Miniprotein binders against Enhancer of translation termination 1 (ETT1). Designs and how they scored, part 7

Target 1, 377 residues: Enhancer of translation termination 1 (ETT1), of Yarrowia lipolytica (q6c872)
Amino acid sequence: MAKRPLGLNKANKSKKKKLDSAEKAEKAVAKEISPENDESAEPAPALTLDADEEDDMGQLESLYKNWTSSERDSPRILHGVVHECDSLLQKAKGEGLPARFHEIYAASLLDLAEFADKKKPVKKKKVKSDDVAPETSDMFVDAALERVETGLEQYPEDAGLLFVKSRALKQDIDEKMSAVSKEERKETAKKMISQLNKILEVFKLAQKHASTVTPAQLDVVEELIELSGALESVVKQSDISETTLVACEKFYNEILASEKDENTVKKAHRGVGTCKMIVADSLLDLLDDDDEDNDDTVELAKKNLKAAIEHFQKSETDEDGEFMVTLAETMIQYGNLFETESDDQKKWYGEAVKRLRQAQRLGVGKYDEMILELEDD

## First folded at step 3 (miniprotein)

Design f5
Fold by ESMFold2-Fast, scan of step 3:
Order: C-alpha cells, then structure tokens, then sequence
Structure f5 (fold): chain B 377 residues (1-377), chain A 80 residues (1-80)
C-alpha cells in the first residue's frame, strides 16, 4: 500500500487545532453580541420617510428601506412596515395592489418570525383562524407563505415574490425541524431534503425572471446555504449541500458579471467565498484523522480555500470586525493544509493573526489564546 | 478496512450530470457510502469513502454509465 509522508498527518493534527480555534472564536463573538433576553419593551426607533405623501407605495418603500438599511436588530421597524401594509390592504380592499406590495408584506412577516418565540418540539397546534394575529415564529412563517401565494396568484412570474417564497419555504423547514423530537429529527431531515429540491426549483424560476437583484433579495441565497448545511449535519451526508451550493454560486457569479452596486457586489463576493469555504470543509471532512489522506483531495481543498480568501478580500472593509474573524478562520484552515513550519503556513497564520487583532480592536471578541497558538512556531 | 476513491467525469450535459448525480445518491444511500459530489459545467467529480467492495461497485457503475453517455472517466484509487 502507498504510504503518505508524515507532513500530511501533521496537517490533520493542524485541522483539529483549527476546529477548536474556530469554536473558541464563535463562542467569544456569540457571548459579546448576544442581546439580553428579559428587557422591558423598547420604544420604537425614530424613522424618517423621504417620499411623496400622495404615493402610498413610495411611502411603503421608504419605510421598508429603513429596515433593509438598518442593523436589522429592532422588530419595531418591521411592525411599522406590517402596520402600513395592513392599512393599504384595508384602503384598497385587496384590489389594485402591485407585486411589490405583496413582496414587502410577506418579507416583513417572515423577518418578524426571527424575533418571535418558537414552539417546543412536541405536538403541533395550528390555528387556522383569520381572527388571530401571528405571535409565534411558525405563525409568522405561515402568514408570510399565505401572503406570497396571494401575490403569486396575481403575479405568477414576479421574481421578487418568487425569492420571498424560497425564503419562506426554507423557514417553514426550519420550523418543522424545531417542532419534532430528537428521535424524529433524522427522519424529518431526510424528508426535508426533497422539500429543499422543490425550493431550489422556485429559486431557479426567480433567477430566470430577475432583471436586477437587491441586497435584501440576495439574502435568500445565504438562507438556502444555511439550510443545506443544517440538513447535512443532521443526516451526515456530505453531498446534500452540493446541488444548493452549485445553484447559489452560479447566481452569485451572474451578479458579479452584471451588477454595479458596490454593496450588492461585496455581498456576492462574500457569498462566493462562503460557497468555496463550505466545499473545502466538506472535502476535508471526508478525510479520516486515523487514515492517510488523499493528496488530490487536499489540493482541491487548498484551491477552494484560496478562492474563498480571494473573494473575501475583495469584500473586506476595515470596520467589519465580524467578517475579519470569518476571513481569519478561512486563512487558518488554508494554513493548516501546508507543511508544518513552512513559509506558506507562516504567511497565512500571520495574515489570520492581523485580522484577529483588528477584530479585537473593534470590540468583536477576545482572541488572545488563538493568536498565541498561531504564533507558537 | 476503508477505501477512498476519486472519480472524475467530463463531457456530460447538465441534464446528464443531474441524472448521474441522482443515481450516485441512490446507490450511496443503499450501500452506506460517504459521497461528496462537485459539479462544474460539464465536469462531475465524485469522492467516495467506505467499504472496499461497495466503493468498487459504485466506481464500476459510474464509469460504465458515464462511458455509455460518451463522457471521459478518470478513477483514482487511494490504498493509503
């Protein structure tokens, strides 16, 4: 049998070190950013509308823009958008409302699900009454699905509505996964893989009918990638995300070829980088720590990690400390695939340390132990 | 007791690549194999790890199916 050099076994030991370091960084970030739970009701943030008072849709667009251009950490802005949608729906009696109205309304209901309480993973209780306002995450997802279907009934080829439908169907899978017992989780996840494929068809249809894409619509791509990874982790099959990643990477590359908006281009570069990083992680997960690894798999993982770093660097900003941590983790993963104490390994560990130190200066988290470990030869 | 195989298939249409991927997923689940598939244009790269006899059966099936579709197949078997 062909025996691999000791250098590859050292790379596998470095991979274990990398995973431990990534977990430490995530714990530090989560602890610092996590909001306090039992705060008293916060007053609504001050909102500015810069639109014609006689243009109902212009007013709604301006209000929704306050949400999409914000840090997206206050549900009060979304409640304002939904309230305006309810007012316009009552005024119009459901007639003459454009596709964009249904898109904003459904997207706002869906985003509110993130701020609502989740039900325990036991018996489902569905309320089918129009008299009950959504209060739980599953109720907001159901309301969003109903609204997007109402819009698609009138505007079946509207790209914006199809993107929101993809997001809402993804969130419906999340709600179904959280509502089942641990013993049922794997079987439910297997069923959800077929639903993911149906979501990808809706997403492909949205892409076909899109002439331009906003940063908010681009969020659907990140959510589909997150879902595919979550399902993959439950069923332990590394090919589940492949179809999703191929479709999402293709979409991001089409955006990079056509879009000129700086924020959309940066978001697309981060998206391609994330797809490349996930592919590299899946390749490396096929390697057993107890076995001698395939050189071709390591080289393909290096290629994907290098491409991820290049795309991430094109979207890098001096003020985004959280993203500096993500870039640093990717650089560490890449460095771990080189021979121990090689010039290449030292270079990429050094680049990672620079980003971790800057993230600490920006107050994102504390990385002193990780930095020390990366600088210990 | 585990075998690692890389199968590269080149020259398939997108529809042929999708059909090949569906067949691979079904066979991998049946045999309890760990499979990672990467597609790029008309190239499908398949990474397989598991029981040697089942890995060999999957590799043989993929090669035969791809050759019938007019594709080029390269198989790399690692006995490390």
Amino acid sequence: as target 1 above (377 residues)
Amino acid sequence: SKTYVVIMVEGLSPEEAEKLLEEIRELAEKYGLRVLVRTEGNTVTIFVRGDPEKVEELAKYVAELAEKMGAKVEIIIEEK
Scores: ipSAE 0.000, ipTM 0.231, lowest interface PAE 18.7, mean pLDDT 74

Design f6
Fold by ESMFold2-Fast, scan of step 3:
Structure f6 (fold): chain B 377 residues (1-377), chain A 80 residues (1-80)
Amino acid sequence: as target 1 above (377 residues)
Amino acid sequence: SKTKVYIVVEGLSPEEAEKLLEEIRELAEKYGLEVLVRTEGNTVIIWVEGDPEKVEELAKYVAELAEKMGAKVYIEIEEK
């Protein structure tokens, strides 16, 4: 006596049609209210013959700068940048555009992925049509990768394009892991592990061809470490995050040896410190509080925490209250490994208290209870 | 019940550490053991979980191999 209700498919089709209509209406309204530059605020100087490329690129740079200097909380500027890129591509018939054009276009597509909806998990991807505009985060990442490769075919050693490629490859792994079913997660993660090495190698190549590396560009290395840990948990292999961690720490040390920009050097010190912290946390997870014979593991954890503190101190600034909290937490963790009420424990708790008090003065948070606990043992 | 063992090996060269890791992976696969490894310079930290008899065999083998390489070995056993 089990008959399927014939109305279920009709109800679902009606809901889908209604949703599609609502999405179309929303997009139409968004197009009508999207602020585009219909009029220049200032009179433009007379155009010089053959100035079109420089003028067009100057306008694109200005639009993109408005995005990079903003709080990056609205995709409106990015849609404007992409529209201008499409216009320039059509005007140039795809020929003679500089590396910077492809970089801005790819970066904007990649940043738009953060504002787009995620695709539901599927067992097999459909072959993409070049005629389909990006609508989901994975489609924007795919479009960014295609655009960066188009640029690299013409400018294979362009540092800017290579930096964007490394970001796009990392985001591609995130999208692929989000899109797979629970049953396919482990198999997909195994395939993604080989891609981790490619991200770092592309970033190293970008650095080799760059005159300098910005702190923001180094964010991909930190994200790579986090991603490796997530993949390791899925495949239940112990060496994936360790292999990535060792490679990233080595790369941060290469940055420290070569870079002269103070902000980049500070970011690299924070990177090394974070690597040391992850090692220490893994070591401490192995401890049994009832076993006093854990001295070797404790000493190795102390060594890593001490190194983390030293690197963090080299990156410390009087105005970065949030980082002072991170440094204080590291100092507390280190102090906890010394004998209760020892001079060493009191020293490191005291150093932590100094950072917590400064963070409070900067308005980062309220740490009164933690400070009292540290001063009362 | 499953047994956990923590092994710390100190004083290995990078080449010796790589050889030790290869042997651990082969033996873990043979015995069906869950193995977690962390390296820190010349120190290798190994966490092993599984059947008590097989965990003990792995721990003994690692200790013997590491000692032959001139390394210092620490082993801690936790039963749950």
Scores: ipSAE 0.000, ipTM 0.135, lowest interface PAE 24.3, mean pLDDT 74

Design f7
Fold by ESMFold2-Fast, scan of step 3:
Structure f7 (fold): chain B 377 residues (1-377), chain A 80 residues (1-80)
Amino acid sequence: as target 1 above (377 residues)
Amino acid sequence: SKTKVRIFVEGLSPEEAEKLLEEIRELAEKYGLEVRVLTEGNTVWIRVEGDPEKVEELAKYVAELAEKMGAKVRIKIEEK
């Protein structure tokens, strides 16, 4: 909701110290200084029988951790991870690699899509006839999907692979919607609804087989809610938003029932709150009618907004100014449903002001005018 | 066209990958097909779009050539 991109790192390197990982990251970056085609031309690495080194998967995990613990704004680390994956494939030659190998490989290819140029409608005359088209973001998404499916053929119930598949399928929808002409948009969106339903089933299966869920793995759920709204706006006569919202709220509630990781639990609370807020917004759109159900609609909207606030408060932290603004806006919306100048309205406006002032102190934005309106009248 | 095909080839040497790409270029030009390729290490991802019959011919040829080179190949057809 009402959001701003962070830009700079708001979470310092508080993760496990990585002296060995830093050295390996420097080596991976050094490898990437050379053009990718030069690296791909390198002979296969020699097979070592016994080295005083961590196993191949341990080394791959260390390289990948350098990416996941970084600001994720440099593709060099990802190219290093993919290169290491290719080297391991050459060494294995038909020997089974673990599910985690395919997961890291697919996730890295998917993340590289964010750094690649978008597909353009090009004519052969605009591209040399002796060259293939340049690498584009949709090619990395396609590669990630193929890699995750290769892993799932061998490990069909692996939660990690299923989570990556759900994310890759969502990005595939984004690429397809971005690549079509205005005239093809509605027909493409209709086909994407089927893929969205597939993603919901894949995520459900991933949760079933997962022993734990990370905050990053849960990110796709929020994106699916947003996507369903966008698709429904293009394809009239669809209940996809309502169906998606119900499924996503259930995913979050399953996390709240079983997960012990504090960060994942907080993210799930934020997710439930967002679902409740969307329901309340839909209800409030109906208040313009002078029908006899208006009071019931207001009470149902209040119930959903109160639930949203409670869930948001459980995910609140003093350092997340952008989230404080979202919570404050929800509190203002809730306060607006009470009688003007009532004690209840003053209470919720006061709670909102508290969050807006903290957001200002954290540098998120200026809210002086809004604060004056909430406090002064 | 209404037909898109994804071809995934794993296990090619850099020299074999170049030969495969050369064959793909020739067939795509001959048949008027749109081709996109991503190469990472010893793995090649190919996407072809165009006339269904010509796309199938290209996909079949690429699969046979890659298999002769000892590579693992997977083909997926994305219709409509």
Scores: ipSAE 0.000, ipTM 0.445, lowest interface PAE 13.0, mean pLDDT 77

Design f8
Fold by ESMFold2-Fast, scan of step 3:
Structure f8 (fold): chain B 377 residues (1-377), chain A 80 residues (1-80)
Amino acid sequence: as target 1 above (377 residues)
Amino acid sequence: SKTKVVITVEGLSPEEAEKLLEEIRELAEKYGLEVFVWTEGNTVVITVEGDPEKVEELAKYVAELAEKMGAKVFIWIEEK
């Protein structure tokens, strides 16, 4: 997903005790639910209903669905899921658990990394998820990778496990880059480039074995594009981002050709649009250095921005104000490439204003100043 | 009542982002506000929560500082 919030600076030594306490409190709340005792009523009611199911995997799926259906702003549900996974693992005593068990367990451990404290300068020893509770973000990522590997040993072609592996490998790169000193950053980035290629291979294999792809599973593709740019900046090697961008756009187009889920299709359109935007931004950055061929570069940028706008429009919804702002920004960038006061510039600024006004009506922000600027020119 | 504001800042170098974060934390402590910040490449996301007047003051300061650094700033208010 994304990098953890900065400023999480709590003691790691008390982490296990706090996790144990939170898990006990969560389960107590599930048995005797009160709306006043929960941050959200949606997860708690679902947990209570699911407690009546006889199938262990059915109960686990319902617990996990509470997390994936929530706003994902509280680790309580994740701690509950992990505790249930630990219970099922102990109950199995060498009996085979399905691929889905390992997938849910690994995904939950990985998501918990987002809520955990950053690791200390000295790397801590890797901990198995079934032996000791992870204390820091890197330990949660390590536990997730170990769980995925355990699942893949038994189910090597399971798409779900492969998707989680690609996400966990990406997060592992983030942890390693965050943990190193400025002096070690370039050398570490060089090593991470090899892992970036492995993530692409794992995602491609997951897609090959998948009957469908969820919007959440496509998040890793967007994150890979961002990561490749960051690594390229550190290493000063120009081909990394371009190679990754081409591969990711290809993955999005394959999704568009085969996928039927409306939300996944919309996310893939947003992905292609973002790829086109990144190409346009790179071209526009070159204008400062390439005075002799500016006209050709501007035309290529226009082509990419227009394609981005078309893909973004195919993913538009009346309720997504944040995305309307993104689309408006793309329209403004496109308009900026036309002659000042031209009909084309006025058209695209006008389209941008419509999206900004709608975003404002939806309460996502105030854009009065930006709208005024666009309408005065 | 409490107000929550999310500020997204694009185009800062990692070093510039670090300076911005240090200043934000100092002001949040001074005003008694809850602030959560994370970085993603050259993008900084700042969430500020607390007293409406204090939140607005901090948000304006952050936007002005980031714009002086040459960054693009987007602000949205979460209500409910």
Scores: ipSAE 0.000, ipTM 0.090, lowest interface PAE 24.2, mean pLDDT 74

Design f9
Fold by ESMFold2-Fast, scan of step 3:
Structure f9 (fold): chain B 377 residues (1-377), chain A 80 residues (1-80)
Amino acid sequence: as target 1 above (377 residues)
Amino acid sequence: SKTKVIILVEGLSPEEAEKLLEEIRELAEKYGLYVEVETEGNTVLIIVEGDPEKVEELAKYVAELAEKMGAKVRIFIEEK
């Protein structure tokens, strides 16, 4: 079984997640040194806004679109959006503002949390006249939650607000888990499991009331699956990962049944594929040398991997090299479940090689040695 | 205190799932329990919340009925 790189997909995913987290943390640190402590450095409105001078909401939409269409590497645009929201809130005295206003305001506050400082770990606080209390990521998350609830009091069935609430509640769990000591981690994780279940219900309600769903609104679903695994690893007596996975796969399937936007549909297909991969992985982890039902378990794993491949292929593009590697690794894992040198194994290894070659052409990585091994008779 | 239990039933035909769902809703009303049920294809997800003894009684009945129908049953307990 020298040709079977079993488990490579998991190792690569773990390394990719760590690199992404490190890069995001480094970017956040770099932006924290921006001169936002100077009043002359206050966020300026984006100059690429359309010329809607009479419509306050039209101006806010244009400013927010400039943020969502950008590389999302300038917190100045977000500060401009929040400043405009504050201005409109004061002008309206809190009344007559649409659900979309509260959605944009809350989403912008939530996005600003990614650029803000984390709370200092315990113990010492300076009580001098030069001490300043800077805004922290948890404060932005709290502000976003308060804004969402204000909007939901007026518009309880607004899908946009419910989607932002689900994302804000997820970030609230992240903040609480990162802020606790090692001694408190298990107790806090148990409380966060209850909050995770609330997020699943909020997201379900959001989909029920949504006429359309954007790819960005689906981002939280993948994050909930990852979070459930992290919480379960701390609270070893919970099946929260399994229940979360079932709910999340259902959310994706509801998109596939109703949504027409091709980008959202592609994201949902990738989501279902990932869910099927996780199911297959858990099934394979249940294999015992002495288990007489191993053949049945392997066949269930094959069905899940085949479904994952089919969903991944429906979301495949010639330009997404990183995804081609994910698809190739899934194909390799599937091929590994067939007899060594069988026609089925050769077929799936061959399909994997095609994706790895394309990924190399796109500059994603170097897979020459693996391709040679997969192509050997 | 109240208990929350999630029951996942897999491997039922759509017709068998509908039969199971009908019996669950009738029993939930009898026991005064909060029950949420969702079905997709041959999978049924059941969330039960309420008095621990009544939740356990309903969960046991659901598991026994589903297993008699040839389904795989998994029960998840929420720790608070």
Scores: ipSAE 0.000, ipTM 0.096, lowest interface PAE 26.0, mean pLDDT 76

Design h1
Fold by ESMFold2-Fast, scan of step 3:
Structure h1 (fold): chain B 377 residues (1-377), chain A 80 residues (1-80)
Amino acid sequence: as target 1 above (377 residues)
Amino acid sequence: SETKVTIRVEGLSPEEAKLLLEFIRRLAEKYGLEVEVRTEGNTVTITVEGDPEKVKLLARYVARLAKKMGATVEIEIEEE
């Protein structure tokens, strides 16, 4: 008899490590923005526009790197970046700023949305983001979208701007979905499905114009898969998850064919594996219908799970305990599709046990109950 | 003496816990295992040490029965 995997829980000790890391980052940020550091920078207020552009962009890039190299848990750096962007915009009177300026500005506004309060039930006035300071999460998302569009009007094929546009459009969907009543959720979700398809096209265009793709830029693909599932759960009768999975798997495979960066390649393998696993889960859900074609469905599920395992193994590392649990769960699901006590079932349960034991050693939860059930069928 | 298993069972009524303990005693007798049981509030803790195969077999049956009775089960295995 096949066994269904038990839901696995994470260890509370991981939460303490994250809090300790956040505290360390806050202290590092406080050191960086101290008055002594600001004084050492010796800012000069009187500069010419052409001479300022090279020095000012270098300074902006340095400030932004402080954010991207941090744990991204303190908004103080982002406020500093936005202030510098506002200063540069005033000096240039909106003219002659490079694509990278608009990218950094839009990305910083978008990241600030995470730290902002949600929209209060007050009537919004129609004003440009440049004319009013954002106060709520949705206002920061709107400001980011306006800024990225301003950049794209001047630099329509800039990969960096297109990647930020993809992220901003995804966050816009999140904001709109969180702002509607229960009665409006289904109709709003249907409209958001159309926007999700536009995001996929923007991401495809960004990939086409990028010389390389970073792991961080590839994160948007994973977020789109998650968003498509959430939207489909609301509308019930939709093929958006299937359409999104097909498109995302294609993107990952194109990355695997062209990209040389080891970290990006590993992330793409995890992405393909996740797509295959989601397909297998959908197929397995159909077995409870006692359909005449169950054997064909099981074989198709086996094919997808085996492909998922192979891709996951190519991205496996000894230090990623959370991913070991994901891989182990996939191996258990695969093993469950073989005859009870068969050599194949024992093999895959054994492989899963190895990953669960390593995850426990790394402090990622307790799996003794599951290990016991897997070892002696 | 190579494997020690600790089973914690939460959420059973006193009557249900008694039935679980009777089942454990019968299995332990059948497989020649000595078990230690501690009851504290609504939690039953069972400790078994000995031959790995027999200890794991007992633990598996106990966990399955407890789950069917609606209890939450936690198992810790120590092996060398």
Scores: ipSAE 0.000, ipTM 0.223, lowest interface PAE 17.8, mean pLDDT 74

Design h10
Fold by ESMFold2-Fast, scan of step 3:
Structure h10 (fold): chain B 377 residues (1-377), chain A 80 residues (1-80)
Amino acid sequence: as target 1 above (377 residues)
Amino acid sequence: SETKVTIRVEGLSPEEAKRLLRWIRKLAEKYGLEVEVRTEGNTVTITVEGDPEKVKLLAKYVARLAEKMGATVEIEIEEE
């Protein structure tokens, strides 16, 4: 019952690297074609026909909705939202603005950080004399955090603001970790662990005060799990990965207990499934180091993989080929823990084959060799 | 319904006890279980309460690890 290497995992890693490279190339080209500095000069046009001309907040909501419903590949709409926010601040003249204003403003500043250049230790050698240098990513993150704190000072229990704060604090960690030298990485990572714990508390508070949670608001939870692993790899004497995983699984379970939105519930099921898979992988890694069979460890791994499969199935759709591959891989791992050629192993390999064939039909990749291996007696 | 399990481990060195406790904390956090630990001489007493299935799995795993380390283990299970 020793852990066996999975060809599908290696194929998925190769495919993921290829996809990441292509995606980065496309984003780099798009960024060069549409420099932020040029786009920041032009306000985005209002695209929604339901905007109230006399309602300033209604106009801001409509403009922001154009961003959230778009492909999010151009910062022009975001610059328009920020410009409108600045206009509304000037009109306020000592009057308070609603929590939603601060939320939209902060979220737009945070999203603009993704289009900005990263802070670099050395100044750029070549600069155009007639162009203003674009603002750095860390500057937009800092501005977003300041705006969120301004809103939270007036509206301390606003869920929307708290969700944006959790996302902004996570991006702040990314900025600080990417800007630091290799010599400073371990010391910086130790400080970032404290900030990660703060993010967990902020997200918990956001959920407490939220009447509903969107799939987008839940995105940060998966990112926190990944970040905790990255930080723990730098600070090898930390238990942050385990602590984060427990907290994040609890966040997902709270969604499953109360949320009515089908898309958010499906995302939470995928999140719990991922948490269960991470536990199973950790348990299976112990088997690689042991000379004796650990029946208890194998049974615990089976339980976690079975729970992962059940949660994944509740979030399964016929159109998501990439997710079908992930589910198939989980089913293969589970099947591998049963006796060779047993009825249980054949059942789970058969379920995995169904998902792999559907993924092929959807154009995700070719799995013919793996399917033959799984069906081989 | 909740289950309470008390695990008594005897015969571990201080270093072995720390390793066992680190593993117990890791599993307890994973399953959302609260663990109370008491040490007296060479005896470690672990009390855990929660979901019957999770608590029993943790107890079984802890007993297995402790026995592999050469310790003697006593388990008491109290169900509601």
Scores: ipSAE 0.000, ipTM 0.095, lowest interface PAE 20.4, mean pLDDT 76

